# Ledger of designs, part 37: VH-VL binders against o27280

Target 1, 266 residues: o27280
Amino acid sequence: MDSMNVPEVLEIKRIVEESESVKTFIFSWDFRREVRPGQFVMVWDFRDEKPMSVSLIDPVRSEIGISIRRVGEFTDRVHGLSEGDLLGIRGPYGRGFELMGRDILLVGGGIGMAPLAALADEATARGMRVDALVAARTADELLFLDRLEAAGVNISTCTDDGSCGFKGFAHERLLTLEENHDMAAVCGPEPMMFQVMRILDERDVPAQLSLERYMKCAVGICGQCCLDDTGFRVCAEGPVFWSQELSRVREFGRYRRDPAGRRVPW

## First folded at step 18 (VH-VL)

Design Bf10
Fold by ESMFold2, look of step 19:
Structure Bf10 (fold): chain C 266 residues (1-266), chain A 119 residues (1-119), chain B 107 residues (1-107)
Amino acid sequence: as target 1 above (266 residues)
Amino acid sequence: QVQLVQSGAEVKKPGSSVKVSCKASGGTFRSYGISWVRQAPGQGLEWMGRIIPRTGRARYAQKFQGRVTITADKSTSTAYMELSSLRSEDTAVYYCARDDQYEGHFDPWGQGTAVTVSS
Amino acid sequence: DIQMTQSPSSLSASVGDRVTITCRASQSISSYLSWYQQKPGKAPKLLIYAASSLQSGVPSRFSGSGSGTDFTLTITSLQPEDFATYYCQQSDDTPRTFGQGTKVEIK
């Protein structure tokens, strides 16, 4: 196997408890392997391997952070680890976000805020004005609020249950926000991203959206991450796509695939 | 801006316990931690432990293991530190502080709670 | 535990002086170092985090430098309100630990 396809075993330096269900794992990282916001890594727990978005990129300290939500057996095992324990990491992979203009809107749902937190750090470091719409089911699931605030990001929140900020979905809150952005970056549940994309397209705001698909190789060879209508490989041509690229994809926002390749509803 | 307001001064006898509260302004806890730091008269600063209120998980300095309990009540945005089996050397000002999980610095600090342990 | 040693333990200075305070860690702490100012009867106040980042609202006469094991806090033109005790603090490992303090007094 290519050295790119072999995980490097790294020690967990620090664990940040973002919520009851989300932890950020911080590792030493050799930045000769450059990392861009929106790229992902494959995380190996010595039994299984899953793609995870990079949420912290710190070349000064030679550190990378990977945020992981507990949703199943793999992530349960990873959440049970402690500082000093080992994980395999390979990557980074994929096309990251491209920054443009001076005013950016971030729209993130749940763990989808992870790659957007990394992007926010880069955007603010460049002197851009950053607005973030942070969405979750409840107030306790809103991610990265303190970190975004410390970076100088202007935060709007929405929760399904109304426990913090606007009561409702991200796209409903977006309809009530000012339309003064040069670009947007969107990541979260695919139905949310579809609705947000439609609004941004109507407003002529260039938008980049980060998608998830089942992955095995992460380098574009096996075809497991391909989108139905275009043949785009999420691991190679994405995971970040422009809204114009996604407008050609019939499956986007409408269904997902299980590991056997069968269609299942969102 | 978050402000931390602590409970008032206490005078305690040796062998008893003290429980200090730390209320955060501005609503519910977020992802930050609440650390407890004490300062004996004329002495420096000593970290005792920390809780992450969102998860309820606490960590303690080894020196205080078994005597300190740190808790949080998310509904009142209040953290608590209880120190048991008090002795005269526990006489100090006890501070709470917001603890940045990424950088690990403390900002803001509570105003401090003086605890005097005397016979 | 990571031991933090400040130098000097105290110093006397005049308004307008340049003051430097050093902090040495017993092992590398990267840039996980913060500086605090404390006046009598008051809580500590964060000045510098990440070794060199100035906290919002802190005057620009304060600066921090260093990485690894050796760090400095510099006050470029001492003001009357700067007479206080200064502490360094590491956050690379648990438990968090502080230097013993440096008292800056009026000469």
Scores: ipSAE 0.792, ipTM 0.899, lowest interface PAE 0.9, mean pLDDT 89
Fold by OpenDDE, look of step 18:
Structure Bf10 (fold): chain C 266 residues (1-266), chain A 119 residues (1-119), chain B 107 residues (1-107)
Amino acid sequence: as target 1 above (266 residues)
Amino acid sequence: QVQLVQSGAEVKKPGSSVKVSCKASGGTFRSYGISWVRQAPGQGLEWMGRIIPRTGRARYAQKFQGRVTITADKSTSTAYMELSSLRSEDTAVYYCARDDQYEGHFDPWGQGTAVTVSS
Amino acid sequence: DIQMTQSPSSLSASVGDRVTITCRASQSISSYLSWYQQKPGKAPKLLIYAASSLQSGVPSRFSGSGSGTDFTLTITSLQPEDFATYYCQQSDDTPRTFGQGTKVEIK
């Protein structure tokens, strides 16, 4: 469809309460407009607009889900919405994940599990073996465990406080896992992704990582999401990058830029 | 494997309140909801409401709005349904059931709690 | 609210019979339809979810089909333990609603 850059006003069909801070909003979707795990949409609440990852892709029911973490004024308003309320959605945008091989490892942290949950559904539907390392600060912040389990995903959890699974960070848990996979998909806090990428590279496991940056236009024009030294636009060349690409990005794992263009350390 | 175990049968007078508990054994609620469904003698199933124990947020059927309160205690993996201003028509077996937020089906179910309202 | 209408309300059948129960929604519910079996004095048991997905542990003689507004539960060969009341349930909208039930009795 030719109107991908025009927000479509969609009704919230259902709201899934993933955690105290995360909700998944489900919409009817015309799948003549293809959407891939790892891609994002721009969500418009008629006041502001923010990029959000697609966390559910259901072509059978013609639905998509968008998982949103409550972190600021925009998301506060969105979290105040109810089923039947309206939101503007435009997209999808960006490069999504590419599945390859038979065995895939998913490593996700916090809300980073959103695109990976969608990827897990696709991978399992294709008959792939999916292992997921799900990380969060606490047990109550672990996302999509039940959904992943229902899909046949082999789950390993880790929490900062040890309230569930391995006590520690995702990269630390990963070091305890010796099995190699055909590919890995990673999404979460950038420091986590940075460490995970290093481990996967050492193990010669092809890895794709989804980056988060301030995105304004979503169409590669404004440059707000440009990565230093490469000129990669997260909204256009990403948000999913191969590890080889990110190895060229100086700022990866070190800092990001805020809306004012200032360097903000991780 | 999660099982839901409900509290025992209740006999109540009209105008009183009843509070039924539903404890998850063999696991936790995780991200699932807990729905309450009642069944009057010889009648069908009626959805009363749902809570997401993880968040504490509950939704109710309009028919019971203002008269039913569903709560949950995460620390004990127990959900509660309190129905006030009881009347004879509230005589029924009350079930709790694990509620899949995505699919919306109920599994597993508690064993049911018989509530009899009589003078 | 979405109304669910089952047909028939009751039926008599013999062991080995093919049994078909229909559930109609007042509006499209996509595939958000589940089937339950309930025996006297027992809690309902999930048989089918997502209109056609067989719940783990449920015999393969049970099957579900349909989408939109019309759904069907089929028992290919009725067994003695299958005499019970069956309910459909929509999960497309809140409140969740059930069909009125279909009692399958022995002929």
Scores: ipSAE 0.880, ipTM 0.933, lowest interface PAE 0.6, mean pLDDT 95

Design Bf16
Fold by ESMFold2, look of step 18:
Structure Bf16 (fold): chain C 266 residues (1-266), chain A 119 residues (1-119), chain B 107 residues (1-107)
Amino acid sequence: as target 1 above (266 residues)
Amino acid sequence: QVQLVQSGAEVKKPGSSVKVSCKASGGTFRSYGISWVRQAPGQGLEWMGRIIPRTGRANYAQKFQGRVTITADKSTSTAYMELSSLRSEDTAVYYCARDDQYEGHFDPWGQGTAVTVSS
Amino acid sequence: DIQMTQSPSSLSASVGDRVTITCRASQSINNYLSWYQQKPGKAPKLLIYAASSLQSGVPSRFSGSGSGTDFTLTITSLQPEDFATYYCQQSDDTPRTFGQGTKVEIK
């Protein structure tokens, strides 16, 4: 608690190579600062600072894991680090997922599976039945399958290119799945999340969706993480929102912006 | 269920090399590692190194650095361990084992490949 | 390298006995410890991981305990199929290292 707004310099304890482009960095963590699935941390490499999802929460070992996809300059530098190297971590921040009922559906696309992997661990520890729909462009980009399977999660996969599981988009696969869930948790590309949310709303399945936005302060002061229509701050009121909250947000899923900044339909 | 099936026993001359294969059946490697562990006659278990087939990255125990090369072919779900400059103390059973990256335990193991180095 | 020391190196026991094998790490390894059973001519078989978690299909007479540097494998009521060599293995650091083994023999 006392150090939430100041990065704590931590040693990388282990690195798990999840895929060609995704690594999970594991740190010792003092759980007096509680961490919930769906919360995020700010990772500082002594040059820049970026928000990253917590994908492993292990109070027994006093460890957390942070999964990072290599997509640019900052993440390239972090991927170049080794066990024993240092990173600054501040947080956790944001509103995490709430579990309810006995039967949960997870729908994750790409790196969006990271916070859902942490949620799956908590849900299985509570004795819930966990179904996961794991989506990616290709089989090599499907994340956390081994870990989810070991946790007793019932997995369905889909890939854009059909290289593993259902060929197609997550929402198309979802239409063919059971409708007997007490809740759902969704994280991934915003177009996917919008389509999945519409199906879940039609089924009257309570859904929580995790959004990604640019963050600087992470405590709700700077306004960089705001959703235009509502003034919701992803770092403070989210990143996890109920589907009902997002239905009031014009920006979410209704349009995107092209390189020239124009609104375009999905 | 995934099984690891290794290539058969080999008899080699000093100075030569051996390449042992380890094929996954009933599945693929996905994100698991494949470790290689050897056991000399009457001795304990010694870790040699591992590869993460999905990424192609390998690391080795210092004792074997420079003599062992571990590779994988994702399309055939097969890992390989090649040990060069063989000498009599390399006579051992060589095991591959699936390596959990989070926990670091080994399960399942291949059946083992006996390698005898003699002139 | 983390040195793993098992004790005893061998023991003799009868069917029905309670058997305890210990493993000590040269530095703290948290609970990153696994136990294996190996019979002659066979590959090792995972029994316990994370110090105390029982692997699927392993009889409940096997249990593990400990954290930090000192660990114990217990067989509550020894059966004829349990006569084998047992190894501990740490996975906290690279290289992975094994104890020297404990041979459990018929008395």
Scores: ipSAE 0.782, ipTM 0.895, lowest interface PAE 1.1, mean pLDDT 89
Fold by ESMFold2, fold request of step 20:
Structure Bf16 (fold): chain C 266 residues (1-266), chain A 119 residues (1-119), chain B 107 residues (1-107)
Amino acid sequence: as target 1 above (266 residues)
Amino acid sequence: QVQLVQSGAEVKKPGSSVKVSCKASGGTFRSYGISWVRQAPGQGLEWMGRIIPRTGRANYAQKFQGRVTITADKSTSTAYMELSSLRSEDTAVYYCARDDQYEGHFDPWGQGTAVTVSS
Amino acid sequence: DIQMTQSPSSLSASVGDRVTITCRASQSINNYLSWYQQKPGKAPKLLIYAASSLQSGVPSRFSGSGSGTDFTLTITSLQPEDFATYYCQQSDDTPRTFGQGTKVEIK
C-alpha cells in the first residue's frame, strides 16, 4: 500500500512560530519515501485537505517540517493545534528543484521562502555557495532569516515599506546583486516571479520557479491545477518549472484565476 | 553581534516579586525565542521558560508555572521575567538567552542578574 | 522531564591532556544536545550544538559525538583557558534540561 495516495496520520512533534501568520509543523518521517526540496504534501485536518510546502527535510533526525500560513478557515484550524495533536499527511508530490553548479541564487517572497529554505539546506550540505534574496512587505514578515544565516547563506533582504534591507521590490534589489550564479530558484507571488524570471533570463542564468495553483487531487487527475497554454498540471509536472517551460505560458505573471476559473488581476 | 543586556542586581524580601529585563542591542529578536535560565550559588543551570517575542507565546517549566511570567516588548527589543512569591531558595543569578526555535540551543546569553532573597 | 546525567562530576587534568566528558539522557533525544562552557562569574558559552556541530569561534580542539542517549564532549589538547565547568543540555522536549555540570580543574 502506497502511502503517497493515502494520508498517514502523524503526530505534531514540534511547532516553530516563524511569524504572526506562519508556523512550521515538524513530524517524524520515514525517509525510505524520499522528499526533495520543492515538492509538496497534502495536509488533512480530518475535514479538509490542502497542499502545503515542505520547508525542512532532515534525514539525519528523520524529520520533515511543513510551513503553513494562516489565511482561512482550514489554516486557522491547523494553527490552533498543539504539539501531540494529529494531522494526516499524504505525499510528497510534484517535481522538486534540481541543483546544478557551485553557486546558487534563491529569490523568495513571503511564504514562497519555505521550499527555498529546504533547498538552501541541501545546497549548503553539498558545499555550494548560496545567496538568498528574501522579500516581504515588512520586516516582521521576512521568513527563515535565522535558519538561513545559521546554514551559512549570504542573505540580502528587501521590504516594500523599507523596514528591513532594501526598500522596494525583489526584482529591483536583484538588479544590484552579483551576476555570477550557476542557477537560480524562485518562489513567491507570481508577479514577483515573472519580473525576476525576466531579469534572470536576460542574464542567461538557468532558473527554476515554483508555482502555486488551486489543487484538489495532487496527482493530476482533477485538472484544477492546469496552466493555460501547455496543459501542464502544477501538481504533476510541477510545482517547480524551468524558466524555459514557463516562457510558453501566457497567463504566467499576467493574471490569476479564481476558484471558478475566471481570469482576475493580480 | 547581537548582545543581551540585563538589568542590575536586586535584593528582595521573601514574599515579594522581582522583574528582570533583557534588552537586545545590535539587532532585534527576529524569530528567535528568549529563554530564562537561573543558577543558584554553586549549583547548575535550570531552565525556567521561554517566550517567542514575535508572537508573544510563552512556555514554562512546570516547577515555575503560576509563579513566573515572561513577556516581551517588540518595540524596545526587551524581554522580561517576573518571579513572584520569592523564597530564599530563589536566590540565584538569572540569565536570559537567545533560543533557537529549531535547535533549542542558547546563544548569546545575557550577563546575568543576581537576585538575593533575604530577610 | 528528560534527566541529563553528566560524568564525571569533576576531574583534574594537565595542559595538553585529552579530556572526555559524558552526558546521558533518560530517553532518546535524537541529536538535540548542546554543550556549554562556563567560567566563574561568567555566563555560559555555547560550544557544540546538534551533538557534534562546532559553534563559530570555538577552537577545533573541542568536538562532540553521540546520538540517542549517550553523548561525549572531547577536548583533544587541554589549554589553560579550558579549565571551567561544562554543561550538556537537551532540547528535544520541554522543559529544556541541563546536566549537573562537570568541573575541569588543573592538576
Scores: ipSAE 0.769, ipTM 0.879, lowest interface PAE 0.9, mean pLDDT 89
Fold by OpenDDE, fold request of step 20:
Structure Bf16 (fold): chain C 266 residues (1-266), chain A 119 residues (1-119), chain B 107 residues (1-107)
Amino acid sequence: as target 1 above (266 residues)
Amino acid sequence: QVQLVQSGAEVKKPGSSVKVSCKASGGTFRSYGISWVRQAPGQGLEWMGRIIPRTGRANYAQKFQGRVTITADKSTSTAYMELSSLRSEDTAVYYCARDDQYEGHFDPWGQGTAVTVSS
Amino acid sequence: DIQMTQSPSSLSASVGDRVTITCRASQSINNYLSWYQQKPGKAPKLLIYAASSLQSGVPSRFSGSGSGTDFTLTITSLQPEDFATYYCQQSDDTPRTFGQGTKVEIK
């Protein structure tokens, strides 16, 4: 049996309170099992299982962090846990981000900053210059600012209500930034990613984007996360895609499918 | 660069309470905590508790449980530490400090608030 | 609670000397160990975090090492401004705890 598909019961070592709605759970991790930024794990609370991005990868401490936003029953239960409690974790799964060049732009919105925070750590460790555009609805929802700053990331913030940084959306802020980068990594609300991708394409900046879809098996079998017209499975071929790949995905930025498989707009 | 500025020195009677403030500069609170550490004259450092201003959740050292209350006002970027049932042994300099949730170190520190408890 | 045992409690040294301070945790704390410098009448100042990471603005003569339970702060060449009290602090568990302190005095 493939060991990566067997959930390991792990103790929550620490809990970081990122915001009122986001917590990062830290676990001991055996790094004989490699984890890359952009990959996800399946988190099991012994009642239900959900995919979550890895937001912290620390091989020195042998720890990983999983950031979880409170959005439903499963995450409500998880947010009620304490340090010392147990969770089942299997993975990692999916295709992570690739780093190239010396200058990278990160564009993240809300919980989408989770995998980008991990990517930022790797990029800075490699000596890359990292710029990050961090977006959220309000100042209190901006994630990982202190952590990114400590890593040497150059941060630009934008909020819908203007409570911090640029008042507006990420793509609007991006339009005001003229500097080009060797590559970009994007993760957040799909409408945001769609607009950001267009701008980056116009600027000839290679971009990778991490998609979110309803997911069950994580191993490319059930098809719940299959993208229309392409056959791409977010759990197998993704969740990280190049912009050229997403240009073939009709539903990208336009609609998604809910747990029942119904087409719903963003 | 966040700076922490604390309220002025206090002189209190035994049995009374004291409330020390700690104002953070640089806008609204980010995802860091505010810890309170005290130091009695000629003694070492003692952690009292911490609050995460963004969430309002606080935890305390067992020694002070039930006697200390740490709060934060996000609108003014100010954290508070209230210590009740004061004793002479509570005479100390009280520090607030930014508490990194990932690393757990303290930086920067407030300038300290001297609290003297005497009859 | 995790107890931090710092050694020595005090030491005398001269300018230019190599100074070593040790800190031992009652249980493994990985590298969740910080070092602080405190001068009389002043708040502590962070020197080292994560056992060996030098805080920005701190002179390179300061260094930290260790993991697990045993940690060391080293000053390669003591300067006049380095005479102070030093504290270690664990951040692996709550409550946060400090060593007893080491006073570095002029010989």
Scores: ipSAE 0.934, ipTM 0.962, lowest interface PAE 0.5, mean pLDDT 96

